# Ledger of designs, part 2: VHH binders against LysM domain-containing GPI-anchored protein 3 (LYM3)

Target 1, 370 residues: LysM domain-containing GPI-anchored protein 3 (LYM3), of Arabidopsis thaliana (Mouse-ear cress) (q6npn4)
Amino acid sequence: KSTIEPCSSKDTCNSLLGYTLYTDLKVTEVASLFQVDPVSMLLSNSIDISYPDVENHVLPAKLFLKIPITCSCVDGIRKSLSTHYKTRTSDTLGSIADSVYGGLVSPEQIQVANSETDLSVLDVGTKLVIPLPCACFNGTDESLPALYLSYVVRGIDTMAGIAKRFSTSVTDLTNVNAMGAPDINPGDILAVPLLACSSNFPKYATDYGLIIPNGSYALTAGHCVQCSCVLGSRSMYCEPASISVSCSSMRCRNSNFMLGNITSQQSSSGCKLTTCSYNGFASGTILTTLSMSLQPRCPGPQQLAPLIAPPDNVPKELMYLPSPSPSPSPEFDDIAGGGSSIAAVPAASPGGATVSSSNSIPGNPANGPG

## First folded at step 12 (VHH)

Design p3 (from n5 with Y53W)
Fold by ESMFold2, fold request of step 13:
Structure p3 (fold): chain B 370 residues (1-370), chain A 121 residues (1-121)
Amino acid sequence: as target 1 above (370 residues)
Amino acid sequence: QVQLQESGGGLVQPGGSLRLSCAASGFTFSSYAMYWVRQAPEKGLEWVSTISWSGGDTYYADSVKGRFTVSRDNAKNTLYLQMNSLKPEDAAQYYCAKPRTYWSGDWLDVRGQGTQVTVSS
């Protein structure tokens, strides 16, 4: 599948925007630029939400964030029209496009999306639709699902550097973006395929098609369920969210098992595993599945993607750019060598954030289909 | 700088044929997918056709499918649109376009002056 294929007007899926902050902004201020849930945004970047007042934390200028969005189809073009912006003093279409939205949109695209509004004079408080780029090809009907990041090429970037940064290949980048050669220019927007954990929820679930990039988390079921996707996994692990309030039952029926519980019993016949797994959210009800399997050996504790503290500074190892003469970008991005998220900045102390659970197995699926 | 020059437009009777050309310079033509778009009087830009960098994949708007054929010659840096069975509804200024982004149908980056196609009813 590639980006030049026209899309269907009816299908939607999940996608990510690669956004670089143009100034210091609170978590809520970044989230409001894109009309996204602030805690879901933090979890998509492996940022620990358990800190007090995390939504008012000030994120530093030049920080790179993955912003989760819903990707739709408009006139055969993949884009999101859910984002609105209210103009401020001294705004121009150029400053909104290149600075505030980090080059994710052009002034011409803003004009086209707002053709019913007279934009010859931008009064303060004018409400604009901001069309944002996205890519996706289908939900859960692909055998090898990928989550696509819309990435604004910087003057210092190379295709090989981008491929390394996001743990993909130059071949995959060129194929997805329908390129004949890895020739990129500053300001180009690339669809970057990311490894992800997919869900197998029934189609009637409101979170059908949930997909989580490797090394990160998602919050679903009205903030009741938190799911983790460890590096290298294609299956998510879900448990009750620490911030859950007023949630439907998370107990697997006819059992004492709560969502996320994994119990193992070693015997001469092998390891008997019992798992209470998340199966989607429908009509206000958290769906669970109790499953039992027999494995040769009991596995170690359930692993979770590591979390980082809300950042106060852009990590120094991502700022090292010995390039002699890069082209300017809308936001200064002095980031090199890091992963696709803030998770590339390990804690100074040993021991990552890993929850232990009794004898979990990340391997072959044991739960029945939804 | 990037330049695109369309040619081959003209006046034609309904049911007639035209072949449009687009000469490209100032960029590595063979690395990019290319687009044909058109604009009728008092209308916005309408996507007509897309062709992959190699010419191996082609896509068409429903309104022209089966009647128009897009092709390219990467050795000559030239994009073509063969237009058959022309209808009065096809009358428009036709542009070739290089995309701003490689993904998902954004063709407003650069286009030439266009070439006019007029179909007498």
Scores: ipSAE 0.331, ipTM 0.682, lowest interface PAE 3.5, mean pLDDT 79
Fold by OpenDDE, fold request of step 13:
Structure p3 (fold): chain B 370 residues (1-370), chain A 121 residues (1-121)
Amino acid sequence: as target 1 above (370 residues)
Amino acid sequence: QVQLQESGGGLVQPGGSLRLSCAASGFTFSSYAMYWVRQAPEKGLEWVSTISWSGGDTYYADSVKGRFTVSRDNAKNTLYLQMNSLKPEDAAQYYCAKPRTYWSGDWLDVRGQGTQVTVSS
């Protein structure tokens, strides 16, 4: 069935959903719609989780969120079946699909996923399985770490606009989605590759395979460690989480460095860099690695994406991707072609330039023995 | 608006052949992989075949493999399904579908009205 991303194994991956709120919802309500951790959802969007009562913050309608989900393989097709929705008063399969889930799923898919349940009468409180789109592509785009966002195309969207919004290219979007042309229709669902940082944690770590989209954050090690994918880089940076939890030691072995500490000293011989880095979580222990390196120049400050306050309003910049202003139809100024009589410049004679064939053979040199 | 119109269905004897057509409009047909699906009475939607946007790649359900051939004419915005050696179990309403997901064939809710195929002696 799948044309581009067939799956044959029970392999799962991290994926993202592009979701636009249909109404004002609490953070916890949005998270509940997708059965995701509210904190993880917020961090995926670089929202500051240190805000008091952030889980009860009301997110505004039309806000776009990246929702982290687990992508599965079902009957050879990538999709998520982990989401359940409890029906509300006046819900229909159509309203659930089109409004609540913003077109990420169809009414028919909901019906099929719940074939054991009589949905002819949708009772309040009925628990429905909600199939959701997702893509993995082995966690790479053009051989680089990537997470894929499933994005529902809106009527105002263009391929160029989407590419710009998500820091990719029209070409990349077209290729990833195996499109014959960069034409989209409202209701289409695009796989959008997002630049990401992939962890190099050991396989025995419980957070092996941690991947963070560029400019986003993630919690790991039982919410003790916050990791970020540095803006414009493929480097992951981890530090103690801002939320107060009981955590194992985060000190680098045989040092006074704590997780996330970086020291740099520039000298005539170069920059001495010492870093206490996160190396995964195993058996209840935060693993750290102290690294020392000599570089020609000290790196500048790591540009972490700024954590933003929980939004009360939809940022204007995200709403107005400029519809390409209809290029004003060039007024064909009827330039009255003044018939300037282009004088017949005479047929200058075919001068027979004798391209001399010089053969030069040059020679042999034998150079010698020693 | 996206429009799909299936045609070519009818009554055929076992072992007979039919050619289905699907006329597409309202979208760039050549940009999309296209699907054939079918629904028999009291059964769910069954995937039949997929063809890539270029027509270079084709996929078939095991139930129809070797008997059915999907093709497309992008210049005519038309999808085809040649059905040979038809069996009684092939009787169904046949739909052409434009996928909503470009990479996956599960979001096939964009379909035409379908064309009925009946296989009877």
Scores: ipSAE 0.889, ipTM 0.960, lowest interface PAE 0.5, mean pLDDT 88
Fold by ESMFold2, look of step 12:
Structure p3 (fold): chain B 370 residues (1-370), chain A 121 residues (1-121)
Amino acid sequence: as target 1 above (370 residues)
Amino acid sequence: QVQLQESGGGLVQPGGSLRLSCAASGFTFSSYAMYWVRQAPEKGLEWVSTISWSGGDTYYADSVKGRFTVSRDNAKNTLYLQMNSLKPEDAAQYYCAKPRTYWSGDWLDVRGQGTQVTVSS
C-alpha cells in the first residue's frame, strides 16, 4: 500500500528487525545489541518467559529473532537511533555490520552515523552509534493493520519462499516495497508486512500505537500487562503478565472483574459476554474498560499461539527451508542452518563463535517496552 | 557484481546545464528506486533526487527543486539527471546509487565512481 516513504513526521511506530544470531549469545547479550528489553524480546518471539533465569539462557547461532523496536523519522529516514555498540578486539566495521548486526546495517551507514570520530582504525572499547532500518506504512492491500519486519535477504531466498514463511503474498511484498518485479538480491532488505492487531489507546498513553503481529505477544505497562493478537479473529487480548513485578490496579473500575477476564452465560436468548479490556498505560495507571454484549453463541477459549521453551538449537520450524534445487552450487553452503556439508571437511572451529560474558557486552539494558 | 557508471559531468558556467547519465548492470534495474547523491570536498554525501522503479514518482532536495529533473529508461538500464540553472553550490562529485532497502533509498548500498560537476564564473 505504501511505496516509497520519505518521512518528515516526528511520530513513531512499533516495528520489527529480523535478526539472525552470528554466534551463540545470551538473551541479555542479544537484547543489548538492540537496546531492547530482554523479556519483551523473548515474548515477541513467543518464547516462554516463565522459565527460571531466562535472561541468561544461551540462544544458538543461526536462530532468527524478531526484535521489537521503536521506529522514528530522523532527517527523512525511518530508523532506530537508540542503538549503541562498544567495539571488541578484532572488530572491523565490516564484521560489526555483516556479522554482529546480521546485515541490518552497512559499514558505510556506521561511518556516516559516527562521522565525528576517526574510524579508519577501531580502538577496542569505542562506542558506535548503529542506525537500524525500519518502516511505518499503512496496512496491507486488504486495509488490515500491519507491522513491518526488516528482513535481510539471504542467498537462497525467493519472493515466494519469503511470502510463504511470513504468511503474506508476493503481491503484497512487491507492493509495500515499491518493486517493479519480484526480483530480490541477497543482502538487500525487504519490508515484510505481518498482519497485526492495532490498539485504540488514547494518544496520551505511553503505549499509544501498540501493534502486535497476529499470533504474537507483547509486554506493556512496565511489564504488568501482556497483550496478544488472537489467531483467526485477530482481536487484541490483554491480561496480567506472568512475571512478578509491582503493578497498579488491574481491576475494571466499579466491578470485581480483573483485566483479561471474559465471562459468558449461554441462554435461549443468546450469550451474555462481559469483558475487562486493557485501554493503555498513562501516568503510572493501567487503564481498563468494562464491556458487556449479547451474541448468538458463546465464543470458545482464545486461540493464542503456543509459547515455546527457550531454544537450545535451531529447529527447522524457526527457519526458512530451501526447496530442492536442480542445480546445486557453492552458494547453497552459506544458507541458514549452520555448519554446512561440503567436500572439504573443516579441520578447526571458527574463531569467535563462542558467546562471551563480561568482556565485550555493555551493561544491563534499561527496562521498558520498545 | 552490481555496477553503476556515471558520466556527463564537466565544467559549466553559472546558469548553465548538464545532463548526467548512469549505466547500470548486475541487478534488475527496473525493480529499484534509484538515487542521485553528491559530495563536495570534505563534506558528507548529500541526497539530490530519487525516482521510483517505473519513473512515475520523482523527489528532489529543496536545494535543487525546480532546477533538476531525474528520469530513467528501464529498457536501457540507464538513469538520468538533467541539471539546469546550475549554481556554484552545485559543484560536487555526483553519484547514482542503488538502495539497500527496497522501500527507501536513504539506506544506500552501492554507488558508482561518480562524475565531477564544476561550476565556475
Scores: ipSAE 0.228, ipTM 0.610, lowest interface PAE 3.4, mean pLDDT 78

Design p3 (from n5 with Y53W)
Fold by OpenDDE, fold request of step 13:
Structure p3 (fold): chain B 370 residues (1-370), chain A 121 residues (1-121)
Amino acid sequence: as target 1 above (370 residues)
Amino acid sequence: QVQLQESGGGLVQPGGSLRLSCAASGFTFSSYAMYWVRQAPEKGLEWVSTISWSGGDTYYADSVKGRFTVSRDNAKNTLYLQMNSLKPEDAAQYYCAKPRTYWSGDWLDVRGQGTQVTVSS
């Protein structure tokens, strides 16, 4: 069935769903729809989890969220089957598919996924498997780390608009989705590549393979460590989580540095950088690594995406625009100072006389012994 | 509005042939891979064939491989399915489907009314 992304049954990856709220919902209610961790969901959207009573915060209708999910392979096709929905009063397969899940799934797919259950009458409290779209593409886009967002196309959307919203290109979108032209219709579901940071944690770490989309956050090590993908970079930065309660030591061994501490000292010989970095979670222990390096210049402050308060309203302007990924800070074009090209006067080519020195290296006479 | 209209179904004897057509409108046909699916009585929807937007790549279910050929004419916004060596097991309602997901090929709820294929001695 799949034309672009063949898969095997054992192959899973992290993926994202683009979801627009159909009504005002609590954070926990939204998370429950997808059976995801509310904290993980919030951090995927750079929402501050330290906000008081954030789990009970009501998110407004029409808010767009990135929902982190696990993508699986079912019968050679990429999809998620891990989500269950409990039916409510007046639910129909159509209302569940079109309203509750915003067109991420069709009524027919719900029916097929629940073929063992008589769905002719939806009783309240019936648990339904909800198939959800997802893509992996080996975690890369153009050979760089990427996470893929499944995005339902709206009537107001254009390929250019979507590309801009998610900091990609029309060409990339077209290619990733194997389209013949950059034309889309409402109801289509696009795989949108998001720039991401991939971890280099050891394979024995529980959080091996951690990948974070650019400008987003993730919790790891039992919610003790918060990691971020630095804006405009593929560098991951990790620090103690704000909500950490009982965590193993986060100190770098044989040092006074704590996880996330960075010191820089500029000297005439360069910048001495000392960093206590996160190196994964194993056997209940937070792994840290102290690194020292000498660089020509001290790096500037890390540009982490700002954590935002949970939104109470959707600005009218954002209802129509994909949430701007924070524009990479304008590269300060180093105005290479226009060094005045002093017109070097063409030095006259002195006619170097080809003195043909004939040095006749004398042939030493090999005296043949008698 | 997206419209798909299947035609070419009918009654054939075992070993016979049919050519199905699907006329597409309301979207840029040449942008999409297209699918054929079928539904037999009391059975679920079965994938039959896929063709890429350019027609350069074709895929078939094992049940129809070597007997069916999918093709397309992008200038005419038309999808075709040549069915040869038809078997009783091929009897079904056949649908042309526009995928909603470009990569997965499992979101095939955008279909026409279908065309009936009957295989009987």
Scores: ipSAE 0.888, ipTM 0.960, lowest interface PAE 0.5, mean pLDDT 88
Fold by ESMFold2, fold request of step 13:
Structure p3 (fold): chain B 370 residues (1-370), chain A 121 residues (1-121)
Amino acid sequence: as target 1 above (370 residues)
Amino acid sequence: QVQLQESGGGLVQPGGSLRLSCAASGFTFSSYAMYWVRQAPEKGLEWVSTISWSGGDTYYADSVKGRFTVSRDNAKNTLYLQMNSLKPEDAAQYYCAKPRTYWSGDWLDVRGQGTQVTVSS
């Protein structure tokens, strides 16, 4: 197998797919295309979930969204196989690949993943596995916590433009992707590192390894806890979620402090800081940690990325800055990312485009941030 | 538009040799690792060989190791496969491929019609 990220069957990571809507779709409809939780999807894009009936909100065509997925290891290859699609009237493998899934998959890859099904005549209602590309790179980029976005190169993209949009460098993108030059081809898929906050929960926590892009949010603990990656410092901050669900206690043991409480008392001797922090989810229980410290000055309020209203049109900030830069940057005004056109026969030939045995010897080059 | 055009196939005797070529256009050839894959009748695609973007690293399936040599000329945008000591099991349609994902060769973009290699007694 020829890959720059070797993996084992036990390892998974959080990853993101860069998806551009091919038509107007409800939040639930986009989420159902990828079998992901609709409210988690909205929070990954810093969209305020407190709006009434937000899951039925209609998102506009051409909107770019980050879709949170689990990146698995299949035969030493990073990919996701959790996505399924039920065919509709007039679907072809070509339209499913290029339009519905925005070029994240090819018709040949769909054929290979569904070789036990006769796809020469594509009946309505046929359930297909949609294989999707992803990367983990040990959850780091140049020794900093990072999460990886699978980005379909658009015809108007440049490597420099992509690097600027996602707050990385051309050199880093080139190295992560094992490229000989920074020249990109429309329709190909680039792994884009997004700086992130990592957790250090106990290994037995069900959300062990939680990682959140800078300026973004995640929902965990059965929708009970909302965590965010604080701008600038990239510190993780967790509080009770705004969704009405039944939850175990979020009080720090032997205290009156609730999860997310930060209390400071300023005096002539310094600032006494008390924090009730999230420590993971285990066996239906929300784990908390109470900490106390004395500092010379009281810190200011946590600087969280602003949530945006569910979009009715294609907004600049959702298209161009999915995780805000910690430093001042110029205003961005780009069209939505994603989308590709690959001239292919809709009924792909047997054998597909994926060959997992292409380089199984461990002597291949390993380029990446990890 | 990405185009890959294979040539150099034909009919050979067991133990014979062929040299396949793949002419590439529509993308920056020197940016990519390149792949040779093959498909026998009613079989899936089988990986044959990989070459790094610079040509400095080469990899081969165990079934062809020592008999096949992959090379590239980035100035001519051309990929080559020298096939020596051919066996009947090497008979297949041969394709060159470009990866769709820059970081992994398991998402290959097979564009050409391929070139047929036939090995007869």
Scores: ipSAE 0.379, ipTM 0.683, lowest interface PAE 2.3, mean pLDDT 80
Fold by OpenDDE, look of step 12:
Structure p3 (fold): chain B 370 residues (1-370), chain A 121 residues (1-121)
Amino acid sequence: as target 1 above (370 residues)
Amino acid sequence: QVQLQESGGGLVQPGGSLRLSCAASGFTFSSYAMYWVRQAPEKGLEWVSTISWSGGDTYYADSVKGRFTVSRDNAKNTLYLQMNSLKPEDAAQYYCAKPRTYWSGDWLDVRGQGTQVTVSS
């Protein structure tokens, strides 16, 4: 099979699914549908995992979620085959595809993925492979870090609306999807690039290649470290996770700094910045790096996306989650310095002195030898 | 409503040629990459060819490479498959498919009724 995004390696990549809940579901139930970590799912949506009993929180119907998934290469195509669904009473392939999985899969695709199973009669408790769409594009968009979300187009959707919702452009959507025009139909699945932060972790780290969409969070290092993509930046910031787990030391070597600690001291010579940063997870150890720099000005506080409580209703804001527009850079109020009109003194016309001098000095010819 | 109508199938001898057509309606044809797939008896759906929205890029299964040529006329909303040097193993129901995913050929559930190609001596 050939596609715009062919794959030849057994390498996995990260992607997102846009999923709309078809009914009220517990966090763990939603996570189970996709076989993902419920905490990771919540953080992908900037939901506060420190919220009491968050795993049992009931998410409302019609809530839109970004589901983090891992994609594989199957027959030259990026897709996920890791998801299984156990059939319930009154399930049909149609209801599973259109409702339970919100159109991310078709009945035919389910049938093909389960070709060894007689699906003419769906018995309760039948385990089905659910193929899910994946777009990775090497984790880049226009040479910048990006994570792609598979979005099922609805009848009310427009390219402009989708672009606005996910803080991208119609042009970018059109190009990424190799479309001839920005025309979409209901039921289509659109790859939506999300601006992201890519890790600079060493290749030997188990979390090498960590990528986090702008405004989202991720857990790493066995749920010991929480990382975020700084708003308006492509910088990743990591700190100890808010959940209580047994973790290796998070201290920067030869310092009193802990992971995530930043100190700044402004002086006449500049701002001295000291940072204890996360550098990946390897052999059960959290790697940290202490960095010191001198900058002209001390940076402001890191702008992280606010963590929100698990929603009880579909907030209008989450239905239309525009990526937080980068807060307009504070307009430097041009202090209109009162330019005192220094009166340009009229430069006096200095006089035309004529000086004549003549001198003639002569032409000597000298002889180029043999 | 999206509609795809395949035509041009028939009976041909080994080494013969056929040209398949697919008439598309109900969507902006020129916006989509289009696919040819086939299904032989007692076999699964097999990808045959893909053409980009512009027609500038074409892709073929190894089994048909060098023998089949996909093309399109966006003004006529028509997809074509020129099949040369046909082999008995090419016998199948051929379908034109519109992808649900623009970047992947795996979501090809939108198809016509197909056209039958038979290759027999």
Scores: ipSAE 0.799, ipTM 0.914, lowest interface PAE 0.6, mean pLDDT 87

